# Ledger of designs, part 25: VH-VL binders against Protein PARTING DANCERS homolog (PTD)

Target 1, 248 residues: Protein PARTING DANCERS homolog (PTD), of Oryza sativa subsp. japonica (Rice) (q6l5b5)
Amino acid sequence: MERSTHSTGWTCLPPPPPEPAAPGRGVCAMSTSWRDKQQPSLINFIAAFLAANSYRLNFLSISPDFIFNNGELSVAFIFETNWDCQNEGAVFSRVNMLKRQLKHLYVVVAVPTKEQNESFNRSYHKYGMKLGFPTFVPVTDPEMGFEKIVKIAHALGVCKQQDIISRLKNEREQAVQCTDSFLRVLTSIPGIDNHDANALAQAIGSIEAIAKASKKFILENTDLSTDKAETIVRFFRDPQYYLSPKIN
Short names: E, the ipSAE of ESMFold2; O, the ipSAE of OpenDDE; V2, 0.75 times the mean of E and O plus 0.25 times the DockQ between their complexes.

## First folded at step 14 (VH-VL; framework fv_amivantamab_arm2)

Design p4 (from m1 with light chain Q27E N92Y; at its last look DockQ between E and O 0.02; V2 from the best seeds 0.00; counts 0 for: pae E 11.2 > 2, placed apart)
Fold by ESMFold2, look of step 14:
Structure p4 (fold): chain C 248 residues (1-248), chain A 119 residues (1-119), chain B 107 residues (1-107)
Amino acid sequence: as target 1 above (248 residues)
Amino acid sequence: QVQLVQSGAEVKKPGASVKVSCETSGYTFTDYGISWVRQAPGHGLEWMGWISAYNGNTNYAQKLQGRVTMTTDTSTSTAYMELRSLRSDDTAVYYCARGDFLSDAFDIWGQGTLVTVSS
Amino acid sequence: DIQMTQSPSSVSASVGDRVTITCRASEGISRWLAWFQHKPGKAPKLLIYAASSLQSGVPSRFSGSGSGTDFTLTISSLQPEDFATYYCQQAYSFPYTFGQGTRLEIK
């Protein structure tokens, strides 16, 4: 199977000429208020995961945290990424309100510690939740939580999984937001943060140019450390880097 | 207790069809998908396809596309798998399995239905 | 389709032994890997889901590890009831696929 035929060499700084837009196969709407409360690394993960699975991601003012839609059916999600027993009343009040308004609602809750999981279970019973409605999905970390959200949407047929697989081999579904794509690629490099990515963008411009830049050029034109410059050069040029354990 | 109870063994001739039932109990039928998995004698497990009990959407293994139909009856909480144009290499034990979204795997299985295809 | 390759095809072992079975996916499947135990005449039984999570009612001698493409099932101290065929299965995307199986037999 082909993984991707378009490279990340496209950039919005300066923008390359756009290809004709392909129709989306599945739509994921993310709440803007939810997004703005999350760590940027999680949002980057979600955007990259959706792009790799040929989902169109929209940021919208919606009541749940996510909606997946195939044009016939939709499924909504509440995604609590940091369970805090002090705020349990606000969480379950929101669940109770939305379950009355939304026909298809799932609640995904990150409970990374045993104490948080036990706290969540006590709160669940305290607020009189019935088993299986809305379905609650405890997970150990937010990335697992979002992968499970997509799996639930696929399993229910909201976004046909076979169509997604078929379309990953076609180049018509590779459109992504350019700024997010640039930052996703660069910040995927271990030890490279958003400041470093912006410095590279200002000094060098495109992913392709950065991939070809020498260590010396990076050091002369950015404020990156010697270690960071070496990491960037190795990431793009060492064919074994992806397969090796992290070495920084 | 969650249970998946399948219909009894069948003997068929090549070219015939078979329809296996999977009656579910002990849980909300529409909250889970049902997969069908078979095992031919001397072979491993082979996934045949899946059906959502929620909306009836299906996904079939490519090898079986065009020969298999999976359906559900929500009023009886029962899933069905029909395999048409049977061949001798369709002789197998056929299982239904609940696709548990919460555990991401097939957590509850039916007892299996032996289908023998012989002249 | 995502192909799942198990190693070894069979293992001969004694009660009390530590046994390790590996499973490799043809592409990344994150954590969405399950392990099943299957005995002749019985339905398969889920042991491990999400690569490392132990299913309810499964003894703690079973454990799973791995992510991405490489996964391992370990039985820390083999018991008489553990002699069976073991399958890995990716639960990442349709079509779901099983490994070819690993037969664990008594020495």
Scores: ipSAE 0.007, ipTM 0.457, lowest interface PAE 11.2, mean pLDDT 78
Fold by OpenDDE, look of step 14:
Structure p4 (fold): chain C 248 residues (1-248), chain A 119 residues (1-119), chain B 107 residues (1-107)
Amino acid sequence: as target 1 above (248 residues)
Amino acid sequence: QVQLVQSGAEVKKPGASVKVSCETSGYTFTDYGISWVRQAPGHGLEWMGWISAYNGNTNYAQKLQGRVTMTTDTSTSTAYMELRSLRSDDTAVYYCARGDFLSDAFDIWGQGTLVTVSS
Amino acid sequence: DIQMTQSPSSVSASVGDRVTITCRASEGISRWLAWFQHKPGKAPKLLIYAASSLQSGVPSRFSGSGSGTDFTLTISSLQPEDFATYYCQQAYSFPYTFGQGTRLEIK
């Protein structure tokens, strides 16, 4: 009785193909001027954080410190990594300049000390900043600040995408409605069927254009019969056509 | 006083894994990153990777990608480095070092952990 | 990866001597360079950060200079406790990289 040791060859299933890299959430543009003023550790942190969150990092010559592009939405950020109590005016001047140019602007300010926080609060009032225009985000440290930046950018991007989807949906619905209306109008013409209506739609496009189309044009660009083409022209151009007894 | 205290020496076989701990004290743990650096006998210092104690973000040396995992425990202010699939050339003294958040200067070091990989 | 090249690989000097060690980066790293002292059986010690900033507690006989690609560590008057291996390290970008080291020995 030869015990056939079925060596169950554990076919090492090839590691599942690397999950397709989650579609990039977007692009982060970092100001070169801002970068050059920062410590390398912070830049490295930012780079790592962006990578971990599926953002591409680009270095650009831009006026804001950051611009996040999540498809169609661009969000700009001013990022003060360490509040300077002696140079408060410069920050607010910059804010005032950029807020006029940018629709979506946020200001993130690191105020790790009580003194800095108080200074910031005083300055905020001193320079007449309106609450929420732009939104200021005080933070305790630069890492927290950048995390918040990414969170804000992501949140806004998602919102925008939803809006776009909704808009597209609405547009499609409207387009369908228009098409239906178009067909209804054309098929209301005696002798014109759905095929004819669709042919006209493809060849000419709009009811207004059909109304202006010559018999010759219709015949040259559609498979409609001469009789049908004539009927269409009469329908739109002959006022007496409406006065003719409705052949029930 | 700021201190980094590492776990004791390890002897491992090829193919095994090792996990080295680095307990920190004397500062706010989450305000800094931790880098790991190793030195093989007769060789120079080699940077292995970095972890942020704030958010757990990591960056690893490409050479060690897939074999190394760095983690932190904020409750104990401890950093960990796990190296898998050990080879003889992984024999080294392993150091944890505090990285200044702003300068990334390794200003405080652990005492080192000898890891020996032998058949 | 940024490569760091130190020169010389070894140097013999006497107490009281001026010692200079150079480090060259393969690309510009601005001022983001650190110098370390490493003694056998001890952890590396930070001497200089940001190319020229002296770490707290480090003797003033140590100084760093340079920017971009070329950097120098200088010991103005060598002391007995300074015999060790010295490393430069770029902190400009990941992956961080060290020079190959310079061994400072007693003449």
Scores: ipSAE 0.005, ipTM 0.488, lowest interface PAE 10.8, mean pLDDT 85
ESMFold2 (binder alone), look of step 14: mean pLDDT 93; pTM 0.940

Design p5 (from m1 with heavy chain D100Y S103D; at its last look DockQ between E and O 0.01; V2 from the best seeds 0.00; counts 0 for: pae E 14.4 > 2, placed apart)
Fold by ESMFold2, look of step 14:
Structure p5 (fold): chain C 248 residues (1-248), chain A 119 residues (1-119), chain B 107 residues (1-107)
Amino acid sequence: as target 1 above (248 residues)
Amino acid sequence: QVQLVQSGAEVKKPGASVKVSCETSGYTFTDYGISWVRQAPGHGLEWMGWISAYNGNTNYAQKLQGRVTMTTDTSTSTAYMELRSLRSDDTAVYYCARGYFLDDAFDIWGQGTLVTVSS
Amino acid sequence: DIQMTQSPSSVSASVGDRVTITCRASQGISRWLAWFQHKPGKAPKLLIYAASSLQSGVPSRFSGSGSGTDFTLTISSLQPEDFATYYCQQANSFPYTFGQGTRLEIK
């Protein structure tokens, strides 16, 4: 049955006679400015998914990307559907602004490629770990991301808080562990401390990019000494020094 | 900075009820849960239940189900625990404690409220 | 309900001793175990969370280990202020449960 402001998936059959309203799970408000930036196929998926889960969809001018109202509470989402490191500063600035004005905020980030996942982990280390809150949820694609959004909203309104806490602990830990693994690979290089690893992560970003970087590039874009820059270049390029990054 | 301040000691008769308050400050009240824990004389710590300041959901220890009610008031950032049909073995120190939802570690505790049930 | 069983029930030790307290869960609880110190007349104090993470302001002589069902709290060199009762507590699922406590006494 059609409960959105418009529907592209309406069937050709006449609607059945009215029945008593089923209990709804809630209302989902989608930002019109966010919607207008997305591929139509994603918007169609979202509308169909909300309808299948008994959420009413409204398109509104709102500051976050989504607001769900489930019973007595509201929860807001920022949904970055295609992570791009050129936008990292804007994304985290927006998160910082909204977290100060919204008590219940989650950030869902689609990182469909290995490069985007590594870029997000780098940016999370730079900005997100210092924010403290809100919860960040990386996902492999936008459809999975929206499924997670609905699960979080549903759980906050209807499911035991314990189940939500357990799942968020696991997902938060995995996100932190990915960032930690990247940093631990860099600090495994002899003579490279946490400050140096952070500088490399901020300036260059991925282990693959660091492995390709010239000594000159490292010196121009970090505060590392000539000796440290040479150590990094040798670690990645000298076959007798180049080892698989630690995963332990 | 973060504080949980509980109401004062209470003396009650068997069959009465008691309501203990836990006033919080120094953090965003709705971002944490509040657990209540008690210790009877000569006994260990006993978890009584939990309430989400976010949505008011509760979970109570089975032995207290039906006798305990936990509530919050977001306008005053205060949690409450009411225990009804008091018995002498409900004599205990009652604590509130906040828990971070990521690991629900009770990192900040109230000072405790002695409730004495005697005739 | 997940039962938490501590061992030993009490320990008699001297300043400078190494003390080990164990805690066993009746079901797997991953890393979601906390350790508390409790002195008479005071609120319990969190020492260790998530099995091995040291709470801010807790001396480094305290450490925790374990995962799944078996957990250990270690005090590497006992100090006079460490004489107290110690509790483990699972935070994996409701209802949360405490161990019965381990009393650490001075010889």
Scores: ipSAE 0.000, ipTM 0.404, lowest interface PAE 14.4, mean pLDDT 77
Fold by OpenDDE, look of step 14:
Structure p5 (fold): chain C 248 residues (1-248), chain A 119 residues (1-119), chain B 107 residues (1-107)
Amino acid sequence: as target 1 above (248 residues)
Amino acid sequence: QVQLVQSGAEVKKPGASVKVSCETSGYTFTDYGISWVRQAPGHGLEWMGWISAYNGNTNYAQKLQGRVTMTTDTSTSTAYMELRSLRSDDTAVYYCARGYFLDDAFDIWGQGTLVTVSS
Amino acid sequence: DIQMTQSPSSVSASVGDRVTITCRASQGISRWLAWFQHKPGKAPKLLIYAASSLQSGVPSRFSGSGSGTDFTLTISSLQPEDFATYYCQQANSFPYTFGQGTRLEIK
């Protein structure tokens, strides 16, 4: 009785193919001036974080500290990584300057201590900042701050994409409606079928253009018969055509 | 090699203060922060606070607010934790740990310092 | 404050066993969770950071998974040196908080 040791070969299922790299979410531009004032470790963290979130990092000479570009939307950020209680005015001066130039501006401020937080709050009121113009985001540390920056940028980008998609859908719907109307008008012409209408649409493009098209042009650019071409020309140009009794 | 070396064990009376040092080596001190974590006998790990060696910013656990002070000396690459108004429930092993960013959180630890508070 | 809840509080296992420890956060912490091993008389050792990233020098039998609020540490094949207390820690925001710990004991 030969005990066939069925070596259940644990077929190590190959690791699932790496999920296709999520399409790049966008580009993050970092100010070179801001970068040079930061701790190198923070820059490395930011780079890694962006990579992990499918953002490309570029270093540019820009006035804001960051600009995120998610398709058609650009969002700018001021990022104060260490609130200076002795130089509060500098931040707000910069904010006032940039808010006039940028449509989408956010200010992220690291205030890890109670003193810094109180200072920030006092200053916020002192310098007459309007709530939400721009939006200020106090945070406890730079890492949290940057995470929030990315979250904000991503959220806004997604919203914009949705708007674009919606717009495109609407445009397509309108285009379809126009096409349907176009076909209806053309096929209302005696002897013109859907094929003829489509041929005209493809060759000439609009009812207005068809109305202005010569018989010769129609014949040269479509497979319509001479009779059909003449009928079309008469339909649009001959007032007598409308007066002819519709032979039911 | 990256190392964190802490000061020796301390015995203190209630109401006294203790200052524990954490000497660092093998990396750029100012590129990271230092967190302090303690463990009381029979209890879990408790985060006490954090200090940035870069800018000196601190964040302390609320329950220790007013009693704890964290400092750094960049010239010696050393972090300090002072705990004041000691109580019996402050008896614990205290650890310093390197950690500033999320992906570098508490990757290197000191060997620990026993602080005993007894009457 | 973010509360971290580990499960189980203790587990008995044998060498070669698969062990799973879970950690739940009271609120979303994204992927910012670390796992530590702690042995008596030694400093805690980082095993996993960012929920699933293995720390350099840590054996591949350790793995982490999860995001948001629910996280898991897995030891695929328990070794004698793995008997210790394990802690999760959220690194999302101050104050940093640890789970209560899971004691892994030899059966």
Scores: ipSAE 0.000, ipTM 0.473, lowest interface PAE 12.0, mean pLDDT 85
ESMFold2 (binder alone), look of step 14: mean pLDDT 92; pTM 0.935

## First folded at step 15 (VH-VL; framework fv_amivantamab_arm2)

Design q1 (from p2 with heavy chain F101W, light chain A91Y; at its last look DockQ between E and O 0.01; V2 from the best seeds 0.00; counts 0 for: pae E 10.4 > 2, off the site)
Fold by OpenDDE, look of step 15:
Structure q1 (fold): chain C 248 residues (1-248), chain A 119 residues (1-119), chain B 107 residues (1-107)
Amino acid sequence: as target 1 above (248 residues)
Amino acid sequence: QVQLVQSGAEVKKPGASVKVSCETSGYTFTDYGISWVRQAPGHGLEWMGWISAYNGDTNYAQKLQGRVTMTTDTSTSTAYMELRSLRSDDTAVYYCARGDWLSDAFDIWGQGTLVTVSS
Amino acid sequence: DIQMTQSPSSVSASVGDRVTITCRASQGISRWLAWFQHKPGKAPKLLIYAASSLQSGVPSRFSGSGSGTDFTLTISSLQPEDFATYYCQQYNDFPYTFGQGTRLEIK
């Protein structure tokens, strides 16, 4: 009685192919000037964080410290990694300069100490900043600051995409409704079928334009018969057309 | 400490040019603008112009357009004001001051430079 | 250009007096008005910025008020060191412009 030990070879299913790299969320441009003023550790952190969040990092000579591009939306950031209580005006001067040039500007300021935070608050008022124009984001450390930057950039990008999608949906719905209405109107004309209506839609485009179109124009630009063309013209131009008894 | 130090007094003849320097210290030079203000004897303060140390943008008083040039040297954190075609009525104390419309008022001033135009 | 008109051109006062200087702008400048003290042989000194904000190191007897077109500098109790010429200045728009000045003299 030979016990055939069926060695159930656990076929290690190959690890699922790495999920296709989530389409890059966007591009992050970092100011070379800003970079050169920072600790290498922070730059490394930023690079790693961006990579982890599917952003491509580019170093550019730009006025803001960061520009995030998520498709059609560009968001700029001023990032003060060390608030200087003795030079409070510097940040606000720069802000006022850039806010005139950039539609979407955010200011992130690291204020790890109570003194720095108080200084910032005083300065904010002192320099007459309007709430939300631009938005200031105080943070406790540069790493947190950058995380917030990415969060803001991402949120705005997503929001913009949603708006576009919504708009497109609405436009499509409207277009469909218009088309349906168009077809209904035209097919209500005796002898005009869906083909005829579509031909008119393609050739002329609107009910108003059809109403103004000459018989000749309709015949030259559609495959409609002479009779159908005449019927259309009469329908729109002859008020008595509706009063004529339906010759059943 | 934030400080603006100007060049010394100048005596010039009519038609000559003068260039006054303003060396800054104690802050990031490129973060602020520099304005130049003058005071003629017996007159009030007169704004001459402004320069951004950040991007070099300038705005000059209309009265001085064509005769005044403001420049900055970021390597030395120094601002310069050149006034050409000097006249007797250009005799004044000239001041550099930190600040512009982007930030605060003129909070720090140089000590002033007397420029005398005399035939 | 924005014209700044100060009043009065000169004022005589005694130590301890309350002094008020006014400045009117030819157009609205919001709160972007500064007050300076100027003494002979010295650089102008910023007293008030943003119409009502006291510059650091300036005594509390100095105060500023106003917005839009009308502004006021007040010295609540005049001290001997306060005798000087005072200037208002708008920094709302280029060109920056100063008032004609107010000379504060000892009575």
Scores: ipSAE 0.015, ipTM 0.521, lowest interface PAE 8.4, mean pLDDT 85
Fold by ESMFold2, look of step 15:
Structure q1 (fold): chain C 248 residues (1-248), chain A 119 residues (1-119), chain B 107 residues (1-107)
Amino acid sequence: as target 1 above (248 residues)
Amino acid sequence: QVQLVQSGAEVKKPGASVKVSCETSGYTFTDYGISWVRQAPGHGLEWMGWISAYNGDTNYAQKLQGRVTMTTDTSTSTAYMELRSLRSDDTAVYYCARGDWLSDAFDIWGQGTLVTVSS
Amino acid sequence: DIQMTQSPSSVSASVGDRVTITCRASQGISRWLAWFQHKPGKAPKLLIYAASSLQSGVPSRFSGSGSGTDFTLTISSLQPEDFATYYCQQYNDFPYTFGQGTRLEIK
């Protein structure tokens, strides 16, 4: 589980050959920003539960809170561990944005009190009148919520064992779809084009690895200019970059 | 007010197909999945499969794979189960049941549909 | 497929008795176990979900316990209307599977 923080769970790179006696159900990517807001006891529970269900855990900068992926199929989750009546509109706005980008999105909401449950139900009616809202799953506590997240991921078939030839064929098809998502994220960075995004993918790999890479590492391992490397580092690390973007 | 109303009893010959409907009301159809469960005379309950009303994803019991198709129609809030290549041991009462895979305990059931397969 | 084995296959008891039915899974299923009551000519009725959570509208004399592979349904004070067949069902992993049933016969 600690080793999964450096894996490429949300990227389109060729995986290493499978180990003969180490089958798994798939890879779970957890958002680092979501993780950092949670009590450590919940994170420890999640890690143990994933291990018991044969999922590898990676920590990554991703827009949903969780993504489960097996190389063929992915499913994404928003996990609100404590419903806040004063922030309801922001939650539903985020859900609406992500459901347009993600084919398989589920929203799990912990509503441990009657007041929170009632608040959630009122808010769902207010914002959920549109057809096509993703499935919302209220739960009584965060641990039950994550157990259900894993159950949904498994029920939708995100884990598959394959021979090497079949895996390579599926990865080519998956890489096309995954490449689109990867390119969309990276080319949203000012001044970064598709060629730059492909160079980053080949040299560094995952979005999280790129987000953590030093300017020097990017320059040594890609053909990107000094200015582009600096822009990438600032985009992922400088919160003020988003508040006052004066760069090209 | 939540209810699941199934289509009426059917008599079929071996080799035919049957399609059972399950019309839902009193809740948001796309928030729950539908499972199909059957009980042959003198036997216990047997889960046949599941369909997501949200996106149409399915999972079928292995013994029925290739003979069963489950579908939904969101505009009418109706789920369907079709069983093909019928044989005498398919004689059973067929139930639809509501359950999200998170609450996936089947809290509301249809009244059941008797399907008789005989020559 | 996860096999679910119920014990006993039938039980005969008097009104007011405490009745215990057990269910064993062939592999770990965490808490994802439900109990159903089934009477002839009726649809099954959910009693307990997530091993121990009582379904709305179900009398409090019903309770469930267990985790992993061994589960128990308990009726603390048997009533005449409790005559039925009881099924456990795992919903940890597809295909979902039911136990073979336990027929409760009231003396």
Scores: ipSAE 0.006, ipTM 0.483, lowest interface PAE 10.4, mean pLDDT 78
ESMFold2 (binder alone), look of step 15: mean pLDDT 93; pTM 0.936

